# Designs tried in a protein design chat: VHH binders against Hexosaminidase D (HEXD). Part 12

Target 1, 346 residues: Hexosaminidase D (HEXD), of Bos taurus (Bovine) (a6qnr0)
Amino acid sequence: MRLVHLDLKGAPPKVCYLSEIFPLFRALGANGILIEYEDMFPYEGHLRLLRAKHAYSPSEIKEILHLATLNELEVIPLVQTFGHMEFVLKHEALAHLREVARFPNTLNPHKEESLALVTAMIDQVMELHPGARWFHVGCDEVYYLGEGETSRQWLQQEPNSKAKLCLSHMEAVASHMRARYPTTTPLMWDDMLRDIPEDQLSGSRVPQLVEPVLWDYGADLDLHGKALLVEKYRKSGFSWLWAASAFKGATGVNQSLTPIEHHLRNHLQWLQVAGSVPADTLRGIILTGWQRYDHFSVLCELLPVGIPSLAVCLQALLHGDFAENVKARVENFLGISSLEEMSFRR
Short names: E, the ipSAE of ESMFold2; O, the ipSAE of OpenDDE; V2, 0.75 times the mean of E and O plus 0.25 times the DockQ between their complexes.

## First folded at step 3 (VHH)

Design d08_b (from d08 with S54K S57K E105S; framework vhh_6fv0_2; at its last look DockQ between E and O 0.01; V2 from the best seeds 0.00; counts 0 for: pae E 24.4 > 2, placed apart)
Fold by ESMFold2, look of step 3:
Structure d08_b (fold): chain B 346 residues (1-346), chain A 125 residues (1-125)
Amino acid sequence: as target 1 above (346 residues)
Amino acid sequence: QVQLQESGGGLVQPGGSLRLSCAASGFTFSSYAMYWVRQAPEKGLEWVSTISGKGGKTYYKDSVKGRFTVSRDNAKNTLYLQMNSLKPEDAAQYYCARDSPEYWSLLSQGAFDIRGQGTQVTVSS
């Protein structure tokens, strides 16, 4: 599968714009979309404080899902449940749920209310996404985990560790998903799992509950290292893995490559990783399009300016290369004179 | 027809105890999570405690944890808040509230169906 990541942080597209670009995604080879809501979901009830003023309405969400269905695009919602929780934990009413009192980015995994909060968030999103086959629960970049007062005390007791703390919360969230929504499989970003030894991963229940998403946005991947990481996850008991690349954002300042060249290289590298692992290992790839990296960051590229890069990346994945005829198809399909010109217009 | 009626408030000395009750009617009580919230004079509404519909999960604001206990009797359609070791800062009008997907922590016409008039807790110095 080839999913386009719609990062709604800070600038949700109008639904009418999505009605124009979903057919484009499908024509370029996408099979689905990953929708990262943050505060753009119409949370209600005791969660209404999480809702941004310009969030989508429930009717707009239903229309987006209808448009996705019309264009044969599978929809995977993404709701953060561990790290990247600033949009939640910035609120005074919920600040007691922070891992570290001064920092609003990470949920305290020791409090019963923490799990209740994120499962309530999941439940509201699932109410508007009935029949979702996958649900991404985030769990990336859990900064300062283990540094809160409760965590420091807990970690003083052997055999407790930050890895055990991390896996325990992931297991709790995933267990709720599997119990309440048995036909929905949780996805998680893999970065917090990468450094956990194989025996600790296999000794936890996490591999039985989730499918990890291996993300790396570099123009040059450590192909051997990725193959070893894939093998570690398979030996740990994970049934399926996902890859994640970037078509927009996630490039450094002052890079020598143009953004499109960078992203194309990233995708071609992931194709090589896919060719070096056993068949039936990767379920698909998510082409990420970062708009805002966290709640307090400035905006990156807006979605419309990323469309040429997305087209290049999808066509490269679809055809296994980016040969001259594929390049010509992209230029013709988008009505542009040169991909090099688009790369420099940024 | 949804009604919530709070009772059990009163005047106590610091360190004293009170048990608040919330009588519910007009809806399926056991299907809803319930809240205790409080409001001191000229202050905003403050969340105090939450209990799940079946009573298996409870949550507390840090300043009351260990001193307050929320419970419910679904057979009697009644929510309780046991308040021990009361402090002057706990003095407030206390309200129970039904979990409403429409509104969060509101006491007006647009918040939860009905919160009742509340019950006053006063802690003398």
Scores: ipSAE 0.000, ipTM 0.094, lowest interface PAE 24.4, mean pLDDT 82
Fold by OpenDDE, look of step 3:
Structure d08_b (fold): chain B 346 residues (1-346), chain A 125 residues (1-125)
Amino acid sequence: as target 1 above (346 residues)
Amino acid sequence: QVQLQESGGGLVQPGGSLRLSCAASGFTFSSYAMYWVRQAPEKGLEWVSTISGKGGKTYYKDSVKGRFTVSRDNAKNTLYLQMNSLKPEDAAQYYCARDSPEYWSLLSQGAFDIRGQGTQVTVSS
């Protein structure tokens, strides 16, 4: 699986534009899309307050999914359920669900209402995504976890730990999904799992419930470290893992141009990782294309600007390398004379 | 019509060698990574090796590293697997398969869009 991440934060593409680029994605070698909706999803009822004023309509979502189907792109929706909750927790009515009152980014895992909120979000998204084989529940960069008043008190009690706290919420969210949507597998960013000992991971139900997404956007990966991490996760009980690279939005908070060489290297590095681990370990790779780092951040380079990078990265993955003939193919495909001219060099 | 056809299997003693071939037709061979997979009796499909479309990258199952070599001739639309130092545990039906949306997942979903009929490899003293 090669999925293109569409981050709808801040600069969501119009449906008409998606209709133009989906064929391109497929032609370049993508076979799926990860859609991070955030406030662009048409939440209803008590969740209506989460909508941006220009959120997609249900009809637009259906159209997007139809377009994806027409272009043989499998869609995986992403809903944040722990970290990166700004678009949710910024609202005064939901502020009481913050881990730390000052920060809207992290959900308080101790409150039943918190779980109810994110599961309701998941349910509404799943309603418009029938038959989704995967559902990404986020859970990356859960900053300040354990620093809330309730968490601090809770952590003083044995045998409680921050890891346990983190895993408990993850487990609750994943368990909800597994129970309600037995044919849908939850995906989860792996960063909060990386430092949790194997025995604690294996002692939780999370390895049996989710497939972690190992994300790293560097041009020079610690290949050995990645292999060890993969092994750790496998030993912990995770059956399948994912990789996540980046084709844009990963080299600066306000980057305007895409350093294509950086992203190419990133993907080639991931190919090496894939080659160093059992082939039946990594289910797929998500090519992330962040639009902004968080809900309140400025925009990174726009999707159209990132398309050459995407082309390079997808073709590298598809062909297993980026030899001169592949480069020429990409240049011809994009109708450009030189990829170097399209790249920002740091 | 897209087709893959394996050949070269047979009976060999432990320590012996075989060279498998896979003839491809009906598609642009060089545009696709190719896979070797195998299935032993009462076992699931197992990944053996992958080679990139242009042949620049090769990947191997750990247990076959140093013993097996995957290669391809894009001009002949043919995939190869040189198998040296064969072991009893290598005995299986060997298949070639074309790259698909399941490039990274390989066997997990059984979703090769095209796979040959296979060639039998038997390793016995």
Scores: ipSAE 0.083, ipTM 0.473, lowest interface PAE 1.6, mean pLDDT 92
ESMFold2 (binder alone), look of step 3: mean pLDDT 80; pTM 0.812

Design d08_c (from d08 with S31K S52T S57R D99G; framework vhh_6fv0_2; at its last look DockQ between E and O 0.02; V2 from the best seeds 0.00; counts 0 for: pae O 15.9 > 2, placed apart)
Fold by OpenDDE, look of step 3:
Structure d08_c (fold): chain B 346 residues (1-346), chain A 125 residues (1-125)
Amino acid sequence: as target 1 above (346 residues)
Amino acid sequence: QVQLQESGGGLVQPGGSLRLSCAASGFTFSKYAMYWVRQAPEKGLEWVSTITGSGGRTYYKDSVKGRFTVSRDNAKNTLYLQMNSLKPEDAAQYYCARGSPEYWELLSQGAFDIRGQGTQVTVSS
């Protein structure tokens, strides 16, 4: 599977624009979309405060999903449930759910209300995504975990650990989903898992509950390290893993142009990783296209600016390299004479 | 059997002092953070103070900071709360509690892994 990540933070595309680019995604080799909603989801009831003023309507969401279906793109929704909670925790009414009071990015994992909040969010999103085979629950970059007052106190009790704390919340979220949506598999970013020992991972229920997404956006990956990490996760009990690359929004907080060569290299490196692990290990790859680094950040490259990079990356993945014939195909797809003119070089 | 037993409560005038003790048994005392909580009449359980297993870190409710001091003697399996400059609003039943994996319950909902029977603190002129 090859999924295009749509980050709706800050600059959500219009539905009409999506109708134009979804066919292109499919033609380029994508067969899915990861939609990160953030405040663009039309949350209702007590969660209405999470809405941006210009959030999609339910009808617009339905239309987007319909368009995806028409173009044979499977949709995976993403809701942050641990880190990157700014659009949630910035609100005064929910500030008490912060891990650290001054930081709105991380949810306090100790509070029952925290779990209730994120599960309610998941439920509302799932309501508009019936039959979703996967649901991404985020859990990346959970900064300051363990540094909150409650966490500090809790961590001083044997046998508590930061790893245990992290896994506990992940398990709670995933378990809730598995119970309520037994045909939906939770996806989770893997960064918080990377340094957790194998025995602790295997000792938790997380490997049986989720499929981790191994993300790295570098042009030069530690291939051996990645292979070892994959092996570790497999040994820990994860049945399937995902990869996540980047086609935009990963080379600068305020980047205006996309360094295509960087992203191409990133994808080629992931191809090497894929080639070095058992074939039944990686289920797919998510091509991430971040619009901004967090809720309060400036915008990265806009989606239209990133399309050439996406084309290059998708075609490279599809063909296993980026030889001249592949380059020519991309240029033809994009209707451009030279791909080099579209690349931002640092 | 895990047990906690509070003592040291009593009647004091405003500005007075009390020292509470909590005797622990039935578990490895030093492995657990310990808490003081209190409940005033017609009020819910309120967190007062926490001390880590080793005693290396202490935490206090804002309203008691500078007045209350939590300590522990792990060799004696005993938790202490020195209360100085007592105020009428400090009057409550005081409990010691063992830290639980569900720490939020201890602080916010009054759910305890282990809690003593409490000792009464009255502050009156």
Scores: ipSAE 0.000, ipTM 0.241, lowest interface PAE 15.9, mean pLDDT 92
Fold by ESMFold2, look of step 3:
Structure d08_c (fold): chain B 346 residues (1-346), chain A 125 residues (1-125)
Amino acid sequence: as target 1 above (346 residues)
Amino acid sequence: QVQLQESGGGLVQPGGSLRLSCAASGFTFSKYAMYWVRQAPEKGLEWVSTITGSGGRTYYKDSVKGRFTVSRDNAKNTLYLQMNSLKPEDAAQYYCARGSPEYWELLSQGAFDIRGQGTQVTVSS
């Protein structure tokens, strides 16, 4: 599967623009989208404070899903439930749920209200995404975990550890999803799992509940390290894994590469990783298109600027390389005379 | 406990130079990529520069490329940012931030791991 990540953070595209690009995604070889809402989801009721001024309406969400169906694009919603919670925890009414009072990044996993909050967020999104086969619950870059007052006291008791704390919250969120939505599989970013020993992963319920998404956006990947990590996850009990690359954003660009050259190399590297692991290992790849890294950051390039890169990356994945014939196909498809003039130059 | 302490900010005239330092403790400094980020009044956090754990690779925001140089001394657990040809738009509170401990996380998708109060850079007119 090849999913295009639609990052709505900070600047949601108009629905009419999506009606133009979803057919393009499908034609370029995508068969799904990962929608990262953040505060652009029309939360209601006691969660209405989470809703941004320019969030989509429920009717706009329904239209977006209809457009995805018309273009044979599977939709996976993404809702953060652990780290990247600034859009939630910035609010005074919810600040008591921070892991560290000074920093609004991370949800305090010890409070029953924390789980109630994120499961309510999931439930509202699932209300508009009935029948979703996968649901991404985030859980990346959970900074400051274990450093809050409650966590510090808890960690002083044997056999408590930061890994146990992390896994217990992941289990709680995933268990809610499995119980309430038994046909929906939770996805999680894998970075908080990478340093957890196999025996602790195996000893938790996380491998039976979720499919991890291994992400790396570099122009050079450690192919051996990726293979070892894949084997560790398989031995830990994870049935399926996902890869994630970047077609937009997520670069401190190499001075010798243009942004598109960087992203193309990233995808070619993931193609090598895919060829070096067992065939029944990777369910798919998510081509990420970061618009805003976190709630408080400035915007990256907007989605329209990234379309040439997306086309290059999808076609490289589909054909196994990006030779001159594939390059010409992309140029014809997009109606441009040279990718080098538009996409490979700084 | 992880600590990061920024210093070296100050008042400088346009075209001037400053050297920022970030003292790190409570973790294996050389294992982590490090970031410099900045925040101007009423603006969001802005990535400025990245350096790998070994110091072998550096990355810069386009607007500072050629003017700023990031470096580290892993024996002293210290991160540096040499800022030359300073412009009024460079005025901000500067923070160092810790990256993840793995090579493939140098180009992080997330929030910056900021621990200190930052150091103010002011460019007069």
Scores: ipSAE 0.000, ipTM 0.426, lowest interface PAE 11.9, mean pLDDT 85
ESMFold2 (binder alone), look of step 3: mean pLDDT 81; pTM 0.831

## First folded at step 4 (VHH)

Design g01 (framework vhh_gefurulimab)
Fold by ESMFold2-Fast, scan of step 4:
Structure g01 (fold): chain B 346 residues (1-346), chain A 123 residues (1-123)
Amino acid sequence: as target 1 above (346 residues)
Amino acid sequence: EVQLVESGGGLVKPGGSLRLSCAASGFTFSRYAAAWFRQAPGKEREFVSAISYSGSTTYADSVKGRFTISRDNAKNSLYLQMNSLRAEDTAVYYCAADTYRWGSDSPSEYDYWGQGTLVTVSS
């Protein structure tokens, strides 16, 4: 699969805009979307405080899903359940669920209320996404995990470790999904799993419950290291894995490559990783489009720079390379004379 | 072997801006969290901002909305864009890096430190 990630931090794109870009995604070679709603999801009831003022309505969510269906795009919703919980834990009413009181980034995995909160979020999202085959539960960059007072006390006891703490929460969330939604497979970002030894992963039930998404947005990947990591996950019991690249954002400052060159190289490197691992290992690749709201603007997340990069990256994945003929097709599709014009270097 | 070298400090008037840089060498910078700390005369080092190996950021309350931390793994560099500077921002700013991937607001978590660069905000 080739999924386009939509990061909806800030203001959500109008549904009419999505009606224009979903056909474009399909035409470029995408066959799914990963939607990270954050506070743009219309949470209700006791979760209403999580909803941004300008969040989508339930009817708008249904319209988005209808548009995806019309364009043959598989929809995978994403709900953060561990790290990146700022939009949740910034609220005074929920601050007691923080791992570290000073930082709203990470959920305290020791509290019954923490699991109740994130499973309620999952349930409300699933209610509007009936028939979702995959659901992403986040779990990346679990900042300061183990540094809260409860965790520090728990970690002092002999068999306990940060890995055990991490896997325990992941297992609880994924078990909820598997039990309540038996045809839906949880996904999670793999970074919290990378340094966990094979024996600890195998000893948990996590490999039977989730499909990890291996992410790396660099222009040069450690191909050998990726192959070893894939082998570790397979030996640990994971049945399927996903890759994640980036088509916008995540390039850093002071780059020698243009953003388009950086992202294209990232995708070509992931194709090399895919070619080096056994068949039936990777489900697909997620092209991430991270949003940074540093502008006072309601611009759609993809409008400024994303579309040309997305076209280049999707077409490279679809054709297995970015040779001159593929480049010419992208240039014709975008109505430009040269990609070098779009990626002008100083 | 492992080195962190800060630059970009200087004298600036209140309300002004500065960009600090930190060049890392002798280790695989892209695999580590990095942070900025500062120390005013006679005070302990205090947390300013941290960035994980993957770019997730955390800020001290006193600098939120004014400072931006960023990294460039291709150049093994860490940056701190400082806007709307105040007299109380006057300090020696230290770049820090550790084997910990997620970052920390605790100085004791970081094993690698730069020499510091002085920022003076004064008229």
Scores: ipSAE 0.000, ipTM 0.101, lowest interface PAE 24.2, mean pLDDT 84

Design g02 (framework vhh_gefurulimab)
Fold by ESMFold2-Fast, scan of step 4:
Structure g02 (fold): chain B 346 residues (1-346), chain A 122 residues (1-122)
Amino acid sequence: as target 1 above (346 residues)
Amino acid sequence: EVQLVESGGGLVKPGGSLRLSCAASGRTFSSYAAAWFRQAPGKEREFVSAISYSGSTTYADSVKGRFTISRDNAKNSLYLQMNSLRAEDTAVYYCAAGYKWGDTSPSEYDYWGQGTLVTVSS
C-alpha cells in the first residue's frame, strides 16, 4: 500500500479542499490515507473538551470517508495513545494523567484512568470509521516515560524496566482494540520498540497484537541496519511491518517549500530496503507530511506546498525509480517545464 | 453511481440568454466535480466550464464573462447560465461528473449526460 499521511494539527484542510486533493492522490499512485486527527475529531460526551473550536463535524467526517471511497483510498485513522498527547493533557481536568506534571506530552501508564481515557478516544473514532482494517495508536517519542514519581518508584522494583512499562501500556491498548474490533489491526510507530531486545519483545504479547511502522526520514538510510531491525521484529513474532518516509515537514524549520531532492532520496532508499527483505514482510509505505511551528518565525509547512514533493515521491514508488521518463511524467502532471524551477533550500 | 440528464436547450437569437440544467439521480453528486462540454457540428467535443465540489469554477476563454456555472447539491443539480449568445455557441451541450476537477479533457470525467441542443439563429 502507498498511504498519504494527513497531519491535521495547526492547519487542517477544509473538506472542500480534500475533495480536490483526494483525486490527485489517487492519480499520483496513492491507495490510502493515514489521518491523524488530534483535536480536529468531533469528540462527544465526556470527551467534548478535547475537540477544537473548528473541529470537523460527524457529518464532515462521513463526507471525508465517502470522498476517500470514491477515490479508492483506504482510510486508516490515527489516535495518539501514549506520547504527543498535548491536545489532551493540556486540559486542567486531565492534567493528573500526565507522566510528568510540568509536561503535557506523555500519558501516565500506571493509572487505570489513563487506559480508560485513550480507549474511549479510540472507541469514538472507530464509531465513525466502521470497517477500518487498520487503526494507528501512535506510541512514538514517549520522551518522559519513566520520569514521573509513580514510574520512578515502580522502576526501583526488580525486575521492572522502562521496556516492560512501555510494552505493558502498548499491550493494554492493542488488546482493547483486538477484543472490541476483531477485524481491525492496530499499528504503532516503532521507535519505542527499536532498542528492546528480541527475547523481551517475544516475551510480550505485543508482536501478536500490532503491526509496527518503521520510520526514517533521512536522505541516506542505514540499509544494513534496517534489514537487521526488520529481521529482529520478524523473529520477535511480528507478522507484518510497514515503512514510513516523509514528503514534507522533516527537512526544514521556518519554510513553506519542501526540498524535493531530500525526500526523493529517502523514498529511493526505502525501495532498496524493501528489495532486501523477504516478500510478504512489508504491507506498504506511509508518506508522512508533518506540520510544525517555529517560534522564531511562526511559519507552518502546509499540505498545498508539499504537493510537488508528494508527486515526485509517489511516482518514484509506483515506478520503482526516478529516471527521466518518470521525471517527465511528474513535470507534465504538475504542468511545469522543469522540476529544477521549483525552489529548494540550500 | 450517477446518472445525468440535461434540459433547457432550445433556439435563441444572437445576444439572447438560456439557462441549462443537469439533474443527477445518484445520491453522491455533492461529492463529484461537474462540468459542461459542448460539441458543434463537424468539431470535437470541447470544454466549456467546470465547478469543483467546493464551488470553485473555471471557464474556457471563449465563454469567460458570458457564461456562469453553478450547482445546487440539495437538488442534485448543475446549471449553466448563458448570456450574450453568439452563432458560434451553437452546439450540443453535455454535463459531466467525475473525481477530478478543473481538467479540460473529456477523458477525466466518469459520467455523462446525453446532451441538449442549443441553436443560436443568425
Scores: ipSAE 0.000, ipTM 0.114, lowest interface PAE 20.2, mean pLDDT 83

Design g03 (framework vhh_gefurulimab)
Fold by ESMFold2-Fast, scan of step 4:
Structure g03 (fold): chain B 346 residues (1-346), chain A 124 residues (1-124)
Amino acid sequence: as target 1 above (346 residues)
Amino acid sequence: EVQLVESGGGLVKPGGSLRLSCAASGFTFSRYAAAWFRQAPGKEREFVSAISYSGSTTYADSVKGRFTISRDNAKNSLYLQMNSLRAEDTAVYYCAASEYHWGTPLEPSEYDYWGQGTLVTVSS
């Protein structure tokens, strides 16, 4: 699969605008979308406090799903269930569920109420996505895990470890999904799993429950290291894996490349990784389009600023390279004489 | 030694069905995207359908809804189920493979390996 990631933080597109961009995604070669709702999802009942005042309505979510169906785009919803929980844990009513009282980033995995909260969020999102084959539960960048008072006390007992704590919460969330939604497979970002030894991963139930998403946005990937990581995950019991690249973002490592060149190189490197592992290993690739973190930012970089990069990256993936004929196809699609011309303008 | 061998072609009446097969040998077929192209007399080779090594499928507009591409990696085989055949489907059908792709290349020049072709004739 080739998924386009929609980060709805800060400047979510209006439903009418999505009716224009979904055909565009399909034309460029996408066959799915990963939607990260955050507070734009119309949470109800005891979770209504999580809803932003300009969140989509349930009928608008249904319209988005209808538009995706019309354009043959499979929808995978994403709900953060461990890290990146600021939109949830910023509320005073839920502050007691923070891992560290000072920081609203990470959920305390020791409280039964923490699991009840995130599973309730999953359940409400699933109610509006009844045919979802995959559901992304986040679990990336779980900052401060193990640093809360309860965790520090728990970690003093043998054989407890931070890895065990992390896997326990992941297992609880994924088990809820598998039990309640047996035709839906949970996805997770892989960064919290990368440094966990194979024997410890195998000893948990996590490999039987989830499909990890290996992310790397660099222009040059450690191909051998990626192959070893994939091998470790397969030996641990994971049946399928996903890759994640980026079609927009910081290009600070080798600034001799333009942003488009950086992201194109990232995708060509992921094609090399895909070629070096068994074909039945990777389900697809997620092209991530993260929003800016600048607190003065008033612009969404996903669309339209990211469109030239997205077109280049999707077409490179679809064709397996970015030779002159593919470049000409992208230039024709964008209505420009040359990609160099577009780069000069932006 | 890399080889792709098509079979299943033949004469069929309009509205009929045929199933084409392609047997791959000499390489790790499961790592390759695979496709069907066709060439009618006096015309250029055109894309029909492709399947990525991860199972994603792509179809030409002219065959969408009528043809189904599939693969069996255990048998190193590619298939094309052709239904509701029309006179304009008459062509030599070619099996093709492209290495190390996450997608389905659409142009003939993007494929590394080719079969010799199998003739499909749709007439009364």
Scores: ipSAE 0.000, ipTM 0.284, lowest interface PAE 11.0, mean pLDDT 85

Design g04 (framework vhh_gefurulimab)
Fold by ESMFold2-Fast, scan of step 4:
Structure g04 (fold): chain B 346 residues (1-346), chain A 124 residues (1-124)
Amino acid sequence: as target 1 above (346 residues)
Amino acid sequence: EVQLVESGGGLVKPGGSLRLSCAASGFTFSDYAAAWFRQAPGKEREFVSAISYSGSTTYADSVKGRFTISRDNAKNSLYLQMNSLRAEDTAVYYCAADSYYKWGSPTESAYDYWGQGTLVTVSS
């Protein structure tokens, strides 16, 4: 599968814009979308406080799903359930659910109310996505985990560990999904799992419940290290894995490459990783499109500025390379005489 | 040399039916996604329907439920069955094919090969 990630933070696209962009995604070779709603989802009832002023309506969500179906794009919704909970935990009414009182980043996994909150969020999103085969529950960059007062007291007892704390919350969330939505498989970002030893992973139920998404946005990947990590996950009991690349966003330490060159190299490197593991290992790749702020603007960048990079990256994945004929096709599709011209735009 | 030749156009009364055909030559049709587009006088060319190399179909909202796209790879042919025709369906209909986007696309720029078009007039 080749999924385009839509980060709706700040400036969510209007439905009429998505009616134009979904056909473009399909034309470029995408066969799905990962939608990260954040506060743009129309939460109701006791979760209404999470809804932004300009959030989509339920009717608009249904229209978006109809447009995806029309364009043969599989929809995978994403709801953060552990880290990146600022849009939830910034609210005074929910501040008591923070892992560390001064930081709104991470949910306290010891409180029954924490699990009730995130499962209610999942349930409301699933009500509007009844056919979802996959659902991404986030769980990346769980900052300050273990540093709250309750966690510190809990960690003083053998055999408790930060890994066990992390896995227990992941298991609770994923178990809820599997029990309530038996045809939906949870996805998780893999960074919180990378340093957990095989024996601890296999000792939890997490490998039987979720498919991890291995992310790396670098122009040069540690191919051998990725292969070893994939092997560890497989031995731990994970049945399928996903890869995640980036078609826009920060280019990291490789400042000599243009953004398009950086992202193209990232995708070619992931193709090499895919070629080095068994064919039944990777389910697909997610092309992430993280929003960034222009320092002179109130709002985040819109997807359109990433379209040339997306076209290059999707076509490289679809054809397994970026030879002259593929490059020429992308240049013709974008209406430019040379891809190099794009790197000199102001 | 790649060629796409449309046929089956003509004058038809509202509520009537027509079947358009597109004959492909000079390439292995089964490797290509194919589509129908139409252009009414004084209007831009618009998407009608597409079919992937594997047979998955997509329809514009204005024709969904009335038109059916299909293909016959053994005959190198693409078809559009048009039922319950309306005056608003009056246009020159073009078939298009492209090996680059095998899934079929509603986007005009995805197609490299185009036919000459066949006129469909829906009038009393």
Scores: ipSAE 0.000, ipTM 0.103, lowest interface PAE 22.1, mean pLDDT 84

